# VHH binders against Pleckstrin homology domain-containing family S member 1 (PLEKHS1): the designs that were tried, part 13

Target 1, 116 residues: Pleckstrin homology domain-containing family S member 1 (PLEKHS1), of Homo sapiens (Human) (q5sxh7r14to129)
Amino acid sequence: EVCKQDYFIKSPPSQLFSSVTSWKKRFFILSKAGEKSFSLSYYKDHHHRGSIEIDQNSSVEVGISSQEKMQSVQKMFKCHPDEVMSIRTTNREYFLIGHDREKIKDWVSFMSSFRQ
Key: E = the ipSAE of ESMFold2; O = the ipSAE of OpenDDE; V2 = 0.75 times the mean of E and O plus 0.25 times the DockQ between their complexes.

## First folded at step 11 (VHH)

Design q46 (from q43 with Y29T; framework vhh_7qbe_3; at its last look DockQ between E and O 0.89; V2 from the best seeds 0.00; counts 0 for: pae E 8.2 > 2)
Fold by ESMFold2, look of step 11:
Structure q46 (fold): chain B 116 residues (1-116), chain A 122 residues (1-122)
Amino acid sequence: as target 1 above (116 residues)
Amino acid sequence: QLQLVESGGGLVQAGGSLRLSCTASGDTTSMGWFRQGPGKEREFVASISSSGGSTYYADSVKGRFTISRDNAKNTLYLQMNSLKSEDTAVYYCAASDYWSGFTLDEYEYDYWGKGTRVTVSS
């Protein structure tokens, strides 16, 4: 069941964090995967590129908790901290940049409410 | 330092089958198969989640290829049926340290094998 969808700029693997060209604009579709879990699929030009599994062990926050990383993202994309969400799964941390702080807040609140 | 070793490539007639294997030297999460045909860019073939519960296939191989894994043996498989000449390529095994779902994005894979050659002839 589709819950939300929108465009975000997705972070690359940590070793490529400082490489601006490695950050990719993707279309994201958030769907329920179970009672307390989500599947976050992403697309380029309508082609499915992958999915991120979000479960009870995951965390979602507005901004980036590391000051150094948040400052780097602000420099690279000229964005406000509240225009970024962080998703930490058991296996990885993802940063999604949107240019609408209310949309970011809405997505974070939605994902957090289903996990409690 | 994780090592990936592919095997099972060879020469096969069109319409035939091959099974590729890839053994990892340690634990992995998401794994996948990519291929590079003569004079072409490397392209995605299939990916499988850490648990094996989610799979995804390129349109060109969907219904003909099956990706699977045996986590007890740290081994990834690709069963290739109804092979066509377009399937001729070097097939590469890829693995991630941290990605649990599937992904088609090459840069999300941290480790790559040296490849195994598959040649499909008429």
Scores: ipSAE 0.013, ipTM 0.462, lowest interface PAE 8.2, mean pLDDT 86
Fold by OpenDDE, look of step 11:
Structure q46 (fold): chain B 116 residues (1-116), chain A 122 residues (1-122)
Amino acid sequence: as target 1 above (116 residues)
Amino acid sequence: QLQLVESGGGLVQAGGSLRLSCTASGDTTSMGWFRQGPGKEREFVASISSSGGSTYYADSVKGRFTISRDNAKNTLYLQMNSLKSEDTAVYYCAASDYWSGFTLDEYEYDYWGKGTRVTVSS
């Protein structure tokens, strides 16, 4: 059931987007929840802190579509655009910052392969 | 804007049961319960996803507490069984506008109630 796992810096709620300290490094575990759905759980110091539901109504992509947000993230974290992935659910968009563009690509490709 | 109002708190004997309710003035996504005991920091109790399909409990309450929700009534519940003196606290309802799953992180919740006091006596 476990598909992938890695560390990412997780974006905060939109009102805290510009707060660097609100972006938290967490350990993520991606598991299949259904034929075309995933559960993305995150941990702090081996403690389960939450889970994001990813279904057919969600979208996953490399980078951030908003150039303004992308530039802001680059300035805050000195990262490459390809080191970031976006997960857009029905109600929220999450940004996960990694440190390996190939890993980001693999995560996005994997999740996208099970979607319409 | 969105208001949360807790109810159901009170005095109960150890081993007893109590059911808390939280009424939201509007639609919400993920919801949760937190508590703050005397001389302690606020701690996570339980969280539930938008649909109610996913729940998570603190280890200290697992097997004794049950979180549920009625979306038609915009109401969150906490059934507390086998209560202990350690459960004495002010219980706070929390709600998110955007998080669809469950979360233990306080800053992921957008709205908070004023709390309802639960006292468990020996």
Scores: ipSAE 0.381, ipTM 0.735, lowest interface PAE 0.8, mean pLDDT 93
ESMFold2 (binder alone), look of step 11: mean pLDDT 84; pTM 0.868

## First folded at step 12 (VHH)

Design e1 (from c1 with G98A; framework vhh_7yz9_2; at its last look DockQ between E and O 0.81; V2 from the best seeds 0.00; counts 0 for: pae O 5.4 > 2)
Fold by ESMFold2, look of step 12:
Structure e1 (fold): chain B 116 residues (1-116), chain A 119 residues (1-119)
Amino acid sequence: as target 1 above (116 residues)
Amino acid sequence: QWQLVESGGGLVQAGGSLRLSCTASGFTFSKYAMGWYRQTAGNEREWVAFITYGGYTTYADSVKGRFTISRDNAKNTVYLQMNSLKPEDTAVYYCAAATYEDEWSFDYWGQGTPVTVSS
């Protein structure tokens, strides 16, 4: 069943990173996909828009490792680094903004606990 | 029926300039981001530049400072001004119309206009 669900502001494709209007609020549902993997589905108005497959080759971190990108996000959204999580998959990097440091820490910790 | 028609390609000496045009019909141009891609034989199409319906522009690192994308919504036309051309810019250039929600959806592609940059 569903492990976690909440709203986040989701980054656009990399070409539009600096376009603040291209960042979208989505509802996310985190579900187990296997013993050490998750499927993170996202929705607009209950309509499925896509999913992020998180497995052993993915990384999930609090904040954004690139200082330049983190500074840009802080300026665009007036947030602290610990209010953002980064999810890097084989094909794309996603940034999710929650504006709640404890929520971000909880989500990252939960996803990381299955990918020791 | 939708259509994207590129023009302006050709043979140019290194260091020279070309201006590509792409004229759209059969869809609501103002709702689309417009982009340019390029392709050499044996490779996948490489992104070059985008311009959103609101005018935000973005470029591949390899062309920043040399290429400029622009659009004229009244003429349903997108342009690519290519300056300081290098032999590495030799490719077939394609115009594309796309929408964005969470991922790009590339709804329309042109037929391509060849560009050759000689030494």
Scores: ipSAE 0.106, ipTM 0.521, lowest interface PAE 4.7, mean pLDDT 88
Fold by OpenDDE, look of step 12:
Structure e1 (fold): chain B 116 residues (1-116), chain A 119 residues (1-119)
Amino acid sequence: as target 1 above (116 residues)
Amino acid sequence: QWQLVESGGGLVQAGGSLRLSCTASGFTFSKYAMGWYRQTAGNEREWVAFITYGGYTTYADSVKGRFTISRDNAKNTVYLQMNSLKPEDTAVYYCAAATYEDEWSFDYWGQGTPVTVSS
């Protein structure tokens, strides 16, 4: 069950955080996986490149909690803090940069509502 | 067959310096990001430094300002200059070759070179 779709710039692993070219623009598809879980798959040129599993143990929020990281992202991409969302899973933390603050709010709100 | 061979390890006093080298063969070196990791007995291997295909460098917080990673594509070699060494830097240091396609994929690992920093 597909819920949402959009393009985001996806953060790399933590050791490449400051590497601008390591941040990749991908097409994201949010699908309902379980009663309170989602699968967020991302694609390049219609090819599946990976998935983020979001469940009740995950955290989704607008912006980046670390001020240092947020400032770094703003410097790299010239974006507003509200144009970014953070997804913290048990495995790692993802940062997704969008172009519309309202869309980011909508995505975060949607994913958060099903995990409660 | 591919191969990564580390060298340059040894015993050094605190505050001293070492330069590690890792020579690659059997694969297209310039298409790989290169990294250094280190491991102590009983602990997980931790990353120390990376250098991408284009030469971008990144370091673990514990070694920033002290270690420098570099590469020479003509020699198929990656280096780790380690200055101001501390006893806590004591470990076996491993060289790794990786590609990055949304996620790091480590294709090759060296056998490691031991570094011991005495007080």
Scores: ipSAE 0.022, ipTM 0.295, lowest interface PAE 5.4, mean pLDDT 89
ESMFold2 (binder alone), look of step 12: mean pLDDT 82; pTM 0.826

Design e2 (from c1 with K31S G98A; framework vhh_7yz9_2; at its last look DockQ between E and O 0.05; V2 from the best seeds 0.00; counts 0 for: pae E 6.3 > 2, placed apart)
Fold by OpenDDE, look of step 12:
Structure e2 (fold): chain B 116 residues (1-116), chain A 119 residues (1-119)
Amino acid sequence: as target 1 above (116 residues)
Amino acid sequence: QWQLVESGGGLVQAGGSLRLSCTASGFTFSSYAMGWYRQTAGNEREWVAFITYGGYTTYADSVKGRFTISRDNAKNTVYLQMNSLKPEDTAVYYCAAATYEDEWSFDYWGQGTPVTVSS
């Protein structure tokens, strides 16, 4: 079941965080995986590139909790903090940059509501 | 100067096994995702397997359960263990490197190693 979809700039692995070229624009599709879990798949040119599994052990929030990282992202992409969402899984943390604070808020709210 | 050198190709009977190796030099291997592609004459290269810098692996449906990709960062080497080989696996196998595990357009390519699986 597809819930939401949109384009975001996706962060690379942590060791490549400061490499602006390692941040990739992808098309994201959020689908229900379980009663309280989602699969967030991302695509390039309609080709599946990967998925983020979001479950009860994950956290989703607007912005980036680390001020240093947030400042870096702002410098690299000239974005507002509220145009970014963080998805923390047990294995990795993702940062997704959008262009609309309200859309980011809606995404975070939606995913959080089903994980309650 | 960067370099990717494949090895391990050859002739094998159907049902047999091969282990391909790809040794990298001239770039920070541990920061790159590595992949294997294969190509037959007259056709486009097709993706076979991929391994991120962190060791996450993914495979084409045609090779799932038969092939295993792995890496040794200390040796700057990526491997492709190929089991239960089929004639349709016959191709030139290419090693590739990408700076981002999500990027399937690779920055560096090897010259390829041929694999022939006989019936």
Scores: ipSAE 0.036, ipTM 0.330, lowest interface PAE 3.8, mean pLDDT 89
Fold by ESMFold2, look of step 12:
Structure e2 (fold): chain B 116 residues (1-116), chain A 119 residues (1-119)
Amino acid sequence: as target 1 above (116 residues)
Amino acid sequence: QWQLVESGGGLVQAGGSLRLSCTASGFTFSSYAMGWYRQTAGNEREWVAFITYGGYTTYADSVKGRFTISRDNAKNTVYLQMNSLKPEDTAVYYCAAATYEDEWSFDYWGQGTPVTVSS
């Protein structure tokens, strides 16, 4: 069941963080995966590229908690911290840039709602 | 038919140097990002270094400052210069090619070249 969908600029693997051209615009579809989990799938030109599993062991927040990384993203993309969300999973941290503070807040709030 | 062939591995004393090569054929080499991985028996392949098709390089923390990745698109070849080698660098080294740098979805893999670093 699809809950939300939109475009975001997605961070590359951490090893390529500073490579601006390695950050890619993807279409994201957020779906319920279970009672207290989501699956966040992403696409390029309608082709599935990957998925982010969001559960009790994950965290989703507005902005980037690392000051160094947040400053770098602001410089690379000329964005406000509230235009970025961070998703930390067991295996990887993802940064999604939306350029719309209210959309970022809405997505983070929605994905965090089952924890309350 | 595509192919990736590694070479340049061998036996070297700790503190020594080796230069690995990986030559590609059967695909448009300049359009691919290239990586080096290494593996010991019973373990997952460990990422070592990556070079994007635009020339940006990045390294695993364990090799940063000692290893250098480079590419020569005219020769369809990627290199790994390994300096100040340690026994912990002993592994089979693989090269790989990827179209999608942000997912590291590797389309092609080589057969590997063994490197042994003795104390």
Scores: ipSAE 0.016, ipTM 0.415, lowest interface PAE 6.3, mean pLDDT 86
ESMFold2 (binder alone), look of step 12: mean pLDDT 81; pTM 0.824

Design e3 (from c1 with G98T; framework vhh_7yz9_2; at its last look DockQ between E and O 0.06; V2 from the best seeds 0.00; counts 0 for: pae E 3.4 > 2, placed apart)
Fold by ESMFold2, look of step 12:
Structure e3 (fold): chain B 116 residues (1-116), chain A 119 residues (1-119)
Amino acid sequence: as target 1 above (116 residues)
Amino acid sequence: QWQLVESGGGLVQAGGSLRLSCTASGFTFSKYAMGWYRQTAGNEREWVAFITYGGYTTYADSVKGRFTISRDNAKNTVYLQMNSLKPEDTAVYYCAATTYEDEWSFDYWGQGTPVTVSS
């Protein structure tokens, strides 16, 4: 079931973190994947490009815990920490920039409360 | 039909150099990020180097300082300059292309060019 959808700027793999042009705007659809899990699918021009599986071993938070990385993202995108969410999975850490702190807060709170 | 054609491989003595080329056709090369991968028998392909469509470069730790990736959009060609070669660099080298730098989801792969580094 679709729970939320919106646009975010998505981070590349860590090897390309400093490559500003490798951060891409994607359309995200958050769907329930099980009792305590989500599938966060993302798209370019309605074409599915990938998914982030969010389960009990994942973490979702407002901002970026690493101060150095947060400062880099702020410099690259002229954003505040509250306009970014971090999603850490087993394989990768994702940073999603919304440029809207209320939307970031809403998404993080929703994903965190569902996984309780 | 799209095509990626690698060239420049061969046999070289340890400490030597090779320059690999990969020429693209059948798609808009300047819109693609390009990567080099390598593979030995029985192993998965190992990432070597990547160049974004905007020219940002990044390398695997095992080749940093020895290999240089570059591109010439006018010639639809990506290069891999390999210096100070070691026997462990022996592999089949593949060129790959993607418009999806943020996923490392490659749409096109070349057929590979073998590189052998003798001691």
Scores: ipSAE 0.456, ipTM 0.765, lowest interface PAE 2.0, mean pLDDT 90
Fold by OpenDDE, look of step 14:
Structure e3 (fold): chain B 116 residues (1-116), chain A 119 residues (1-119)
Amino acid sequence: as target 1 above (116 residues)
Amino acid sequence: QWQLVESGGGLVQAGGSLRLSCTASGFTFSKYAMGWYRQTAGNEREWVAFITYGGYTTYADSVKGRFTISRDNAKNTVYLQMNSLKPEDTAVYYCAATTYEDEWSFDYWGQGTPVTVSS
């Protein structure tokens, strides 16, 4: 079941965090996977490039908790803190940069509501 | 230290099947995406199949419908089930691991296992 979809700039692995070109704009599709879990798939030109598995052990929030990282992201992409969301999984932490604060809030609220 | 060890290669007749295995050690397997590549003498390494840490799979057009990539995180192993093998599938097959699945740039490579398909 497809729940939401939108474009985001996706962060690379932590070792490439400061590499601007390693951040990739992708089309994201959020799908319900289980009762309290989602699969967040991302695409490049209609080609599936990967998926983020979001379950009860994951955390989703607006912004970036680390002020240093948030400042770096703002400097690199000239974005507002509320235009970014963080997804922390057991495997990796992702930062997704959008263009609309309300949409980011909506995404975070939606994913959080099913994971209480 | 990290290690990727391939196995399961060998000689098989056209139309036959083989199952390759790649066992990982020295890193957290479940956090890595895994891939299979193949190479023939004098040619560049060719991508065959890819599986994300979440289990999403992709295949080269040349093997789609015939090959299946899968993983068992409990065993730190990735598999390549190869059915309906053709002589053009003859190559050395390599296992690879990466944490940057979007770019499909691999951090670790195995030594390879040879596959020969006779006509």
Scores: ipSAE 0.065, ipTM 0.485, lowest interface PAE 2.4, mean pLDDT 90
ESMFold2 (binder alone), look of step 12: mean pLDDT 82; pTM 0.827
OpenDDE, look of step 12: ipSAE 0.032; ipTM 0.356
ESMFold2, look of step 14: ipSAE 0.265; ipTM 0.656
ESMFold2 (binder alone), look of step 14: mean pLDDT 83; pTM 0.834

Design e4 (from c1 with F27S T28I K31R Y32N G98A; framework vhh_7yz9_2; at its last look DockQ between E and O 0.26; V2 from the best seeds 0.00; counts 0 for: pae E 6.8 > 2, grease 24.8 > 24.2)
Fold by OpenDDE, look of step 12:
Structure e4 (fold): chain B 116 residues (1-116), chain A 119 residues (1-119)
Amino acid sequence: as target 1 above (116 residues)
Amino acid sequence: QWQLVESGGGLVQAGGSLRLSCTASGSIFSRNAMGWYRQTAGNEREWVAFITYGGYTTYADSVKGRFTISRDNAKNTVYLQMNSLKPEDTAVYYCAAATYEDEWSFDYWGQGTPVTVSS
Protein backbone atom coordinates (compact mmCIF):
# COMPACT_ATOMS: atom_id res chain seq x y z
CA GLU B 1 0.00 0.00 0.00
CA VAL B 2 1.49 3.29 -1.15
CA CYS B 3 0.98 6.01 1.41
CA LYS B 4 3.07 8.96 0.27
CA GLN B 5 5.58 9.94 -2.34
CA ASP B 6 7.82 12.91 -2.94
CA TYR B 7 11.31 14.02 -3.83
CA PHE B 8 13.95 14.42 -1.17
CA ILE B 9 17.65 14.97 -1.04
CA LYS B 10 19.04 11.92 0.73
CA SER B 11 22.04 12.14 3.00
CA PRO B 12 25.09 9.96 2.53
CA PRO B 13 26.74 7.91 5.26
CA SER B 14 28.21 9.87 8.12
CA GLN B 15 31.73 9.81 6.71
CA LEU B 16 30.52 11.73 3.66
CA PHE B 17 28.14 14.04 5.49
CA SER B 18 30.04 17.17 4.49
CA SER B 19 30.31 16.16 0.85
CA VAL B 20 27.54 18.04 -0.93
CA THR B 21 27.78 15.92 -4.06
CA SER B 22 27.26 12.80 -2.00
CA TRP B 23 23.75 13.95 -1.19
CA LYS B 24 21.41 12.61 -3.83
CA LYS B 25 17.98 13.76 -4.91
CA ARG B 26 15.71 10.77 -5.16
CA PHE B 27 12.04 10.00 -5.59
CA PHE B 28 10.68 8.41 -2.44
CA ILE B 29 7.70 6.14 -2.05
CA LEU B 30 6.41 5.36 1.41
CA SER B 31 4.58 2.06 1.63
CA LYS B 32 2.97 0.23 4.47
CA ALA B 33 4.98 -2.87 5.28
CA GLY B 34 3.24 -4.03 8.44
CA GLU B 35 0.82 -2.82 11.03
CA LYS B 36 3.43 -0.48 12.46
CA SER B 37 6.13 -0.46 9.86
CA PHE B 38 6.90 1.22 6.58
CA SER B 39 9.20 0.72 3.69
CA LEU B 40 10.58 3.92 2.28
CA SER B 41 11.92 3.16 -1.16
CA TYR B 42 13.81 5.62 -3.29
CA TYR B 43 14.27 5.75 -7.01
CA LYS B 44 16.38 7.35 -9.68
CA ASP B 45 14.70 7.69 -13.05
CA HIS B 46 12.10 5.12 -12.02
CA HIS B 47 14.78 2.64 -11.02
CA HIS B 48 14.74 1.36 -7.47
CA ARG B 49 17.92 2.40 -5.72
CA GLY B 50 17.24 1.34 -2.17
CA SER B 51 14.88 1.21 0.75
CA ILE B 52 14.73 2.39 4.31
CA GLU B 53 12.91 0.07 6.65
CA ILE B 54 11.06 2.01 9.30
CA ASP B 55 9.74 0.10 12.29
CA GLN B 56 9.18 0.52 15.99
CA ASN B 57 12.90 0.60 16.60
CA SER B 58 13.30 3.57 14.29
CA SER B 59 12.95 7.24 15.12
CA VAL B 60 11.52 9.88 12.85
CA GLU B 61 11.61 13.58 13.57
CA VAL B 62 11.60 16.99 12.00
CA GLY B 63 15.01 18.60 11.74
CA ILE B 64 18.32 17.31 12.93
CA SER B 65 18.96 16.96 16.63
CA SER B 66 22.62 17.84 16.33
CA GLN B 67 22.95 21.57 16.01
CA GLU B 68 26.30 21.20 14.34
CA LYS B 69 24.92 18.89 11.69
CA MET B 70 21.86 21.05 11.18
CA GLN B 71 24.02 24.11 10.65
CA SER B 72 26.13 22.22 8.17
CA VAL B 73 23.09 21.12 6.22
CA GLN B 74 21.73 24.65 6.20
CA LYS B 75 25.01 25.95 4.83
CA MET B 76 25.23 23.29 2.17
CA PHE B 77 21.67 23.42 0.94
CA LYS B 78 20.30 26.76 2.14
CA CYS B 79 17.35 25.07 3.71
CA HIS B 80 15.24 25.66 6.77
CA PRO B 81 15.61 23.24 9.66
CA ASP B 82 11.95 22.34 9.35
CA GLU B 83 12.49 21.31 5.76
CA VAL B 84 14.57 18.38 6.94
CA MET B 85 13.54 15.13 8.55
CA SER B 86 15.67 12.58 10.31
CA ILE B 87 15.13 8.85 10.11
CA ARG B 88 17.22 6.80 12.46
CA THR B 89 17.24 3.06 11.95
CA THR B 90 19.26 0.38 13.67
CA ASN B 91 21.64 0.37 10.73
CA ARG B 92 21.89 3.99 9.70
CA GLU B 93 20.71 7.52 10.18
CA TYR B 94 19.17 9.28 7.21
CA PHE B 95 18.50 12.93 6.66
CA LEU B 96 16.00 13.83 4.00
CA ILE B 97 15.79 17.39 2.77
CA GLY B 98 12.52 18.57 1.34
CA HIS B 99 11.33 21.92 0.09
CA ASP B 100 8.17 22.37 2.11
CA ARG B 101 7.96 22.52 5.88
CA GLU B 102 4.36 21.45 5.94
CA LYS B 103 5.08 18.42 3.83
CA ILE B 104 7.94 17.41 6.08
CA LYS B 105 5.71 17.81 9.09
CA ASP B 106 3.04 15.74 7.42
CA TRP B 107 5.46 12.95 6.55
CA VAL B 108 6.88 12.81 10.05
CA SER B 109 3.45 12.89 11.65
CA PHE B 110 2.16 10.19 9.38
CA MET B 111 5.02 7.81 10.01
CA SER B 112 5.00 8.52 13.72
CA SER B 113 1.29 7.85 14.06
CA PHE B 114 1.63 4.28 12.89
CA ARG B 115 4.62 3.50 15.06
CA GLN B 116 2.96 4.49 18.31
CA GLN A 1 19.58 -11.66 -4.15
CA TRP A 2 23.02 -12.61 -2.94
CA GLN A 3 24.67 -13.67 0.28
CA LEU A 4 27.57 -12.37 2.32
CA VAL A 5 29.60 -14.71 4.48
CA GLU A 6 32.05 -13.34 7.01
CA SER A 7 34.96 -15.16 8.59
CA GLY A 8 38.06 -14.46 10.62
CA GLY A 9 36.56 -13.29 13.88
CA GLY A 10 37.73 -14.51 17.25
CA LEU A 11 39.47 -13.69 20.48
CA VAL A 12 42.64 -11.63 20.46
CA GLN A 13 44.67 -9.72 23.00
CA ALA A 14 44.95 -5.97 22.95
CA GLY A 15 47.58 -4.90 20.47
CA GLY A 16 46.98 -7.98 18.39
CA SER A 17 45.72 -8.37 14.86
CA LEU A 18 42.89 -10.07 13.03
CA ARG A 19 41.94 -10.28 9.40
CA LEU A 20 38.29 -10.55 8.50
CA SER A 21 37.05 -11.81 5.18
CA CYS A 22 33.70 -11.52 3.51
CA THR A 23 32.77 -13.43 0.40
CA ALA A 24 29.78 -12.49 -1.67
CA SER A 25 27.88 -14.96 -3.77
CA GLY A 26 25.10 -14.50 -6.24
CA SER A 27 24.22 -11.36 -8.14
CA ILE A 28 26.72 -9.25 -10.05
CA PHE A 29 25.87 -6.47 -7.62
CA SER A 30 28.56 -7.99 -5.42
CA ARG A 31 30.99 -5.98 -7.54
CA ASN A 32 29.67 -2.76 -6.08
CA ALA A 33 30.83 -0.94 -2.99
CA MET A 34 31.46 -3.07 0.07
CA GLY A 35 32.09 -2.25 3.66
CA TRP A 36 32.32 -3.27 7.25
CA TYR A 37 30.15 -2.29 10.16
CA ARG A 38 30.30 -3.31 13.77
CA GLN A 39 27.75 -3.55 16.50
CA THR A 40 27.70 -4.13 20.21
CA ALA A 41 24.73 -5.35 22.14
CA GLY A 42 22.17 -2.66 22.71
CA ASN A 43 23.80 -0.24 20.30
CA GLU A 44 23.28 0.71 16.70
CA ARG A 45 25.60 -0.53 14.02
CA GLU A 46 28.43 1.82 13.26
CA TRP A 47 30.34 1.97 10.04
CA VAL A 48 33.98 0.95 10.14
CA ALA A 49 35.30 1.04 6.61
CA PHE A 50 34.08 1.32 3.05
CA ILE A 51 35.63 0.49 -0.30
CA THR A 52 34.31 1.17 -3.78
CA TYR A 53 34.75 -1.19 -6.67
CA GLY A 54 37.47 1.12 -7.94
CA GLY A 55 39.35 0.90 -4.70
CA TYR A 56 38.47 4.16 -2.99
CA THR A 57 38.56 3.65 0.74
CA THR A 58 37.26 5.54 3.73
CA TYR A 59 37.49 4.79 7.43
CA ALA A 60 35.87 5.74 10.67
CA ASP A 61 38.10 8.04 12.69
CA SER A 62 38.28 5.46 15.45
CA VAL A 63 40.01 2.92 13.21
CA LYS A 64 42.11 5.11 10.93
CA GLY A 65 45.72 4.04 10.85
CA ARG A 66 44.89 0.68 12.38
CA PHE A 67 42.41 -0.95 10.03
CA THR A 68 42.77 -1.51 6.30
CA ILE A 69 39.96 -2.48 3.99
CA SER A 70 40.73 -4.15 0.69
CA ARG A 71 38.94 -6.21 -1.90
CA ASP A 72 39.45 -8.87 -4.51
CA ASN A 73 36.94 -8.14 -7.22
CA ALA A 74 37.59 -11.41 -8.99
CA LYS A 75 36.57 -13.26 -5.86
CA ASN A 76 33.88 -10.79 -4.79
CA THR A 77 35.62 -10.70 -1.43
CA VAL A 78 36.30 -7.83 0.93
CA TYR A 79 38.88 -7.93 3.69
CA LEU A 80 39.41 -6.01 6.89
CA GLN A 81 42.90 -6.12 8.30
CA MET A 82 42.67 -5.04 11.90
CA ASN A 83 45.91 -4.13 13.62
CA SER A 84 46.64 -2.68 17.02
CA LEU A 85 43.32 -3.89 18.27
CA LYS A 86 41.80 -2.35 21.37
CA PRO A 87 39.15 -3.58 23.77
CA GLU A 88 36.90 -0.88 22.33
CA ASP A 89 37.00 -2.74 19.03
CA THR A 90 35.10 -5.63 20.55
CA ALA A 91 31.92 -6.12 18.56
CA VAL A 92 30.16 -8.22 16.00
CA TYR A 93 31.49 -7.20 12.63
CA TYR A 94 29.16 -7.23 9.69
CA CYS A 95 29.99 -7.23 6.04
CA ALA A 96 27.82 -5.08 3.83
CA ALA A 97 27.39 -4.59 0.12
CA ALA A 98 25.76 -1.78 -1.79
CA THR A 99 23.62 -2.18 -4.86
CA TYR A 100 24.68 1.20 -6.20
CA GLU A 101 27.89 2.92 -5.23
CA ASP A 102 26.55 6.40 -5.70
CA GLU A 103 23.87 5.76 -3.11
CA TRP A 104 26.41 4.81 -0.49
CA SER A 105 23.69 2.63 0.90
CA PHE A 106 24.17 -0.97 1.79
CA ASP A 107 21.37 -3.34 0.96
CA TYR A 108 22.93 -6.65 1.85
CA TRP A 109 24.43 -7.84 5.09
CA GLY A 110 26.25 -10.84 6.39
CA GLN A 111 25.38 -12.68 9.55
CA GLY A 112 28.32 -11.15 11.34
CA THR A 113 31.52 -12.43 12.87
CA PRO A 114 32.37 -11.73 16.50
CA VAL A 115 35.59 -10.02 17.47
CA THR A 116 36.65 -9.93 21.10
CA VAL A 117 39.67 -7.97 22.20
CA SER A 118 40.82 -8.67 25.72
CA SER A 119 42.85 -6.26 27.77
Scores: ipSAE 0.059, ipTM 0.460, lowest interface PAE 2.1, mean pLDDT 89
Fold by ESMFold2, look of step 12:
Structure e4 (fold): chain B 116 residues (1-116), chain A 119 residues (1-119)
Amino acid sequence: as target 1 above (116 residues)
Amino acid sequence: QWQLVESGGGLVQAGGSLRLSCTASGSIFSRNAMGWYRQTAGNEREWVAFITYGGYTTYADSVKGRFTISRDNAKNTVYLQMNSLKPEDTAVYYCAAATYEDEWSFDYWGQGTPVTVSS
């Protein structure tokens, strides 16, 4: 079932990180995918564009641990570190930018506590 | 039908140059991000370069300063200019296109064009 949904600006693949026009606003829907896992699907104009599978091998954090990358995102989007979340999966790292630090904190806490 | 057709590969001496071309035909939209990958026998394909519709480019560290990716959106064509070639650049080079114009999943691939760099 759907647990959370909202808009975020999603990072491109790492090869295009510095291309600001490659960062895209997407609508995200967080759903349970199993007892301790989630599927985070994202959409443009109601059309499914992809999903992020979050399980025990994933990590979700507030901000970006790389100082250089965090500074770049702050400059590109005029945001605070607590308005960004990082999701690392086996294959890729995603950065999601919101406008509400409490929203970011809530999403990260929710996904982290249910994977315990 | 969707097709990506590469050309321009061949045999060249170390230090030489080649220019690869990839033309998209059928319904593949030229607004998609496009890229080049390469593959040696027994290994996975290795990313070489990306270019967005708007012209932003990125390169793998191993080719930066030697290779240049460009595109002609009117011709649905992407190019890879390869200079100062090394034997390590020997591979089959593949053109790839993203699934959607504003997304980065690469599901469309060419057949490959072989490049051999002799010492």
Scores: ipSAE 0.017, ipTM 0.429, lowest interface PAE 6.8, mean pLDDT 84
ESMFold2 (binder alone), look of step 12: mean pLDDT 79; pTM 0.807

Design q47 (from q46 with S96D; framework vhh_7qbe_3; at its last look DockQ between E and O 0.04; V2 from the best seeds 0.00; counts 0 for: pae E 12.9 > 2, placed apart)
Fold by OpenDDE, look of step 12:
Structure q47 (fold): chain B 116 residues (1-116), chain A 122 residues (1-122)
Amino acid sequence: as target 1 above (116 residues)
Amino acid sequence: QLQLVESGGGLVQAGGSLRLSCTASGDTTSMGWFRQGPGKEREFVASISSSGGSTYYADSVKGRFTISRDNAKNTLYLQMNSLKSEDTAVYYCAADDYWSGFTLDEYEYDYWGKGTRVTVSS
């Protein structure tokens, strides 16, 4: 079941965090995978490029907890902190940059509500 | 669609060197090398930008491997020096046709070769 979808700029692996060109704009589709889990798949030109599995062990929040990382992202992309969403899984941390603070808040609230 | 063909694999003694090539049937942007050892998952080895001006290496090969490209020949290279037994793997060439930078994520590459086998004997 598709829950939400939108474009975000997706962060690269941690070792490439400071490489602007390694951040990629993708189309994201949030689907419910279980009672308390989601699959966040991202696409390039309708081609599936990967998925982020979000479950009860994941952390989803507005902004970036690290001030240093947040400042770096703001410098690179000229974005507001509230236009960024952090998804921390057991395997990797993702940062998704949007263009609407209210939409980011909505995404975070939605994903958090089903994980309770 | 774009075709990638690897070559240069073979048997080599530990401490030896080997040079892999990957020929693309057309223009590419970001390119990279991945490898899959026996009983292991496929892992990132190296990536290079479209112009060749930027490169990135896995920590396990840094200082020993060199990725390069000749865009006039549509060819990607991997110079492997000081080879170790743990370098034994099937090496795959990967390419994209959109992004000019480099990436470590295998799913961000649209095209893949069939691989060339590298065996390093102790």
Scores: ipSAE 0.023, ipTM 0.422, lowest interface PAE 3.5, mean pLDDT 90
Fold by ESMFold2, look of step 12:
Structure q47 (fold): chain B 116 residues (1-116), chain A 122 residues (1-122)
Amino acid sequence: as target 1 above (116 residues)
Amino acid sequence: QLQLVESGGGLVQAGGSLRLSCTASGDTTSMGWFRQGPGKEREFVASISSSGGSTYYADSVKGRFTISRDNAKNTLYLQMNSLKSEDTAVYYCAADDYWSGFTLDEYEYDYWGKGTRVTVSS
């Protein structure tokens, strides 16, 4: 069921976006949840901390579309836009920093390909 | 457990150059350089991703220092040019064997070398 797994730095709730210390390293496990959906669970030290449900109403993109937010993330983490992915769900927007553009590209492509 | 051994430190005149090396005893993912100057806390210098495709620098060294790695030799490098007296410090190599990205936070790296001393004289 597990499709991919790796570490990312995960964005906090929007109210804490500008607080670097509120961004947390988490271990992510991507699993198929249905025919065109995924469950992206995240952990700290093997303890489950939450899940992101990705379905046909969600979007997954390389980078951050908001120029202001992308610039902030670049300053906070000294990263390139290609080292970040954005996941928008009906409930929340998440930014995951992978620090490796090939990893980000691979994850985004995988999730986008399977939801067609 | 991974072992990290730094080399290449020494005495250099202001405006000069040095190249630091750090050899890891096994495979690594993210690697970085930190330094601790006299009477200061340890601070981030530069970091590089597992593949070497992404590099990151503290503002104080950007344009003067270059981080690189040779994964076939398990070796991390720091080329330091246009050295200033403020660059005098013990330089530490840091590495992880699981996290593929980077951070400025020293506590995100599990493995550390013993450091190599760089002294920049005026």
Scores: ipSAE 0.000, ipTM 0.116, lowest interface PAE 12.9, mean pLDDT 83
ESMFold2 (binder alone), look of step 12: mean pLDDT 85; pTM 0.873

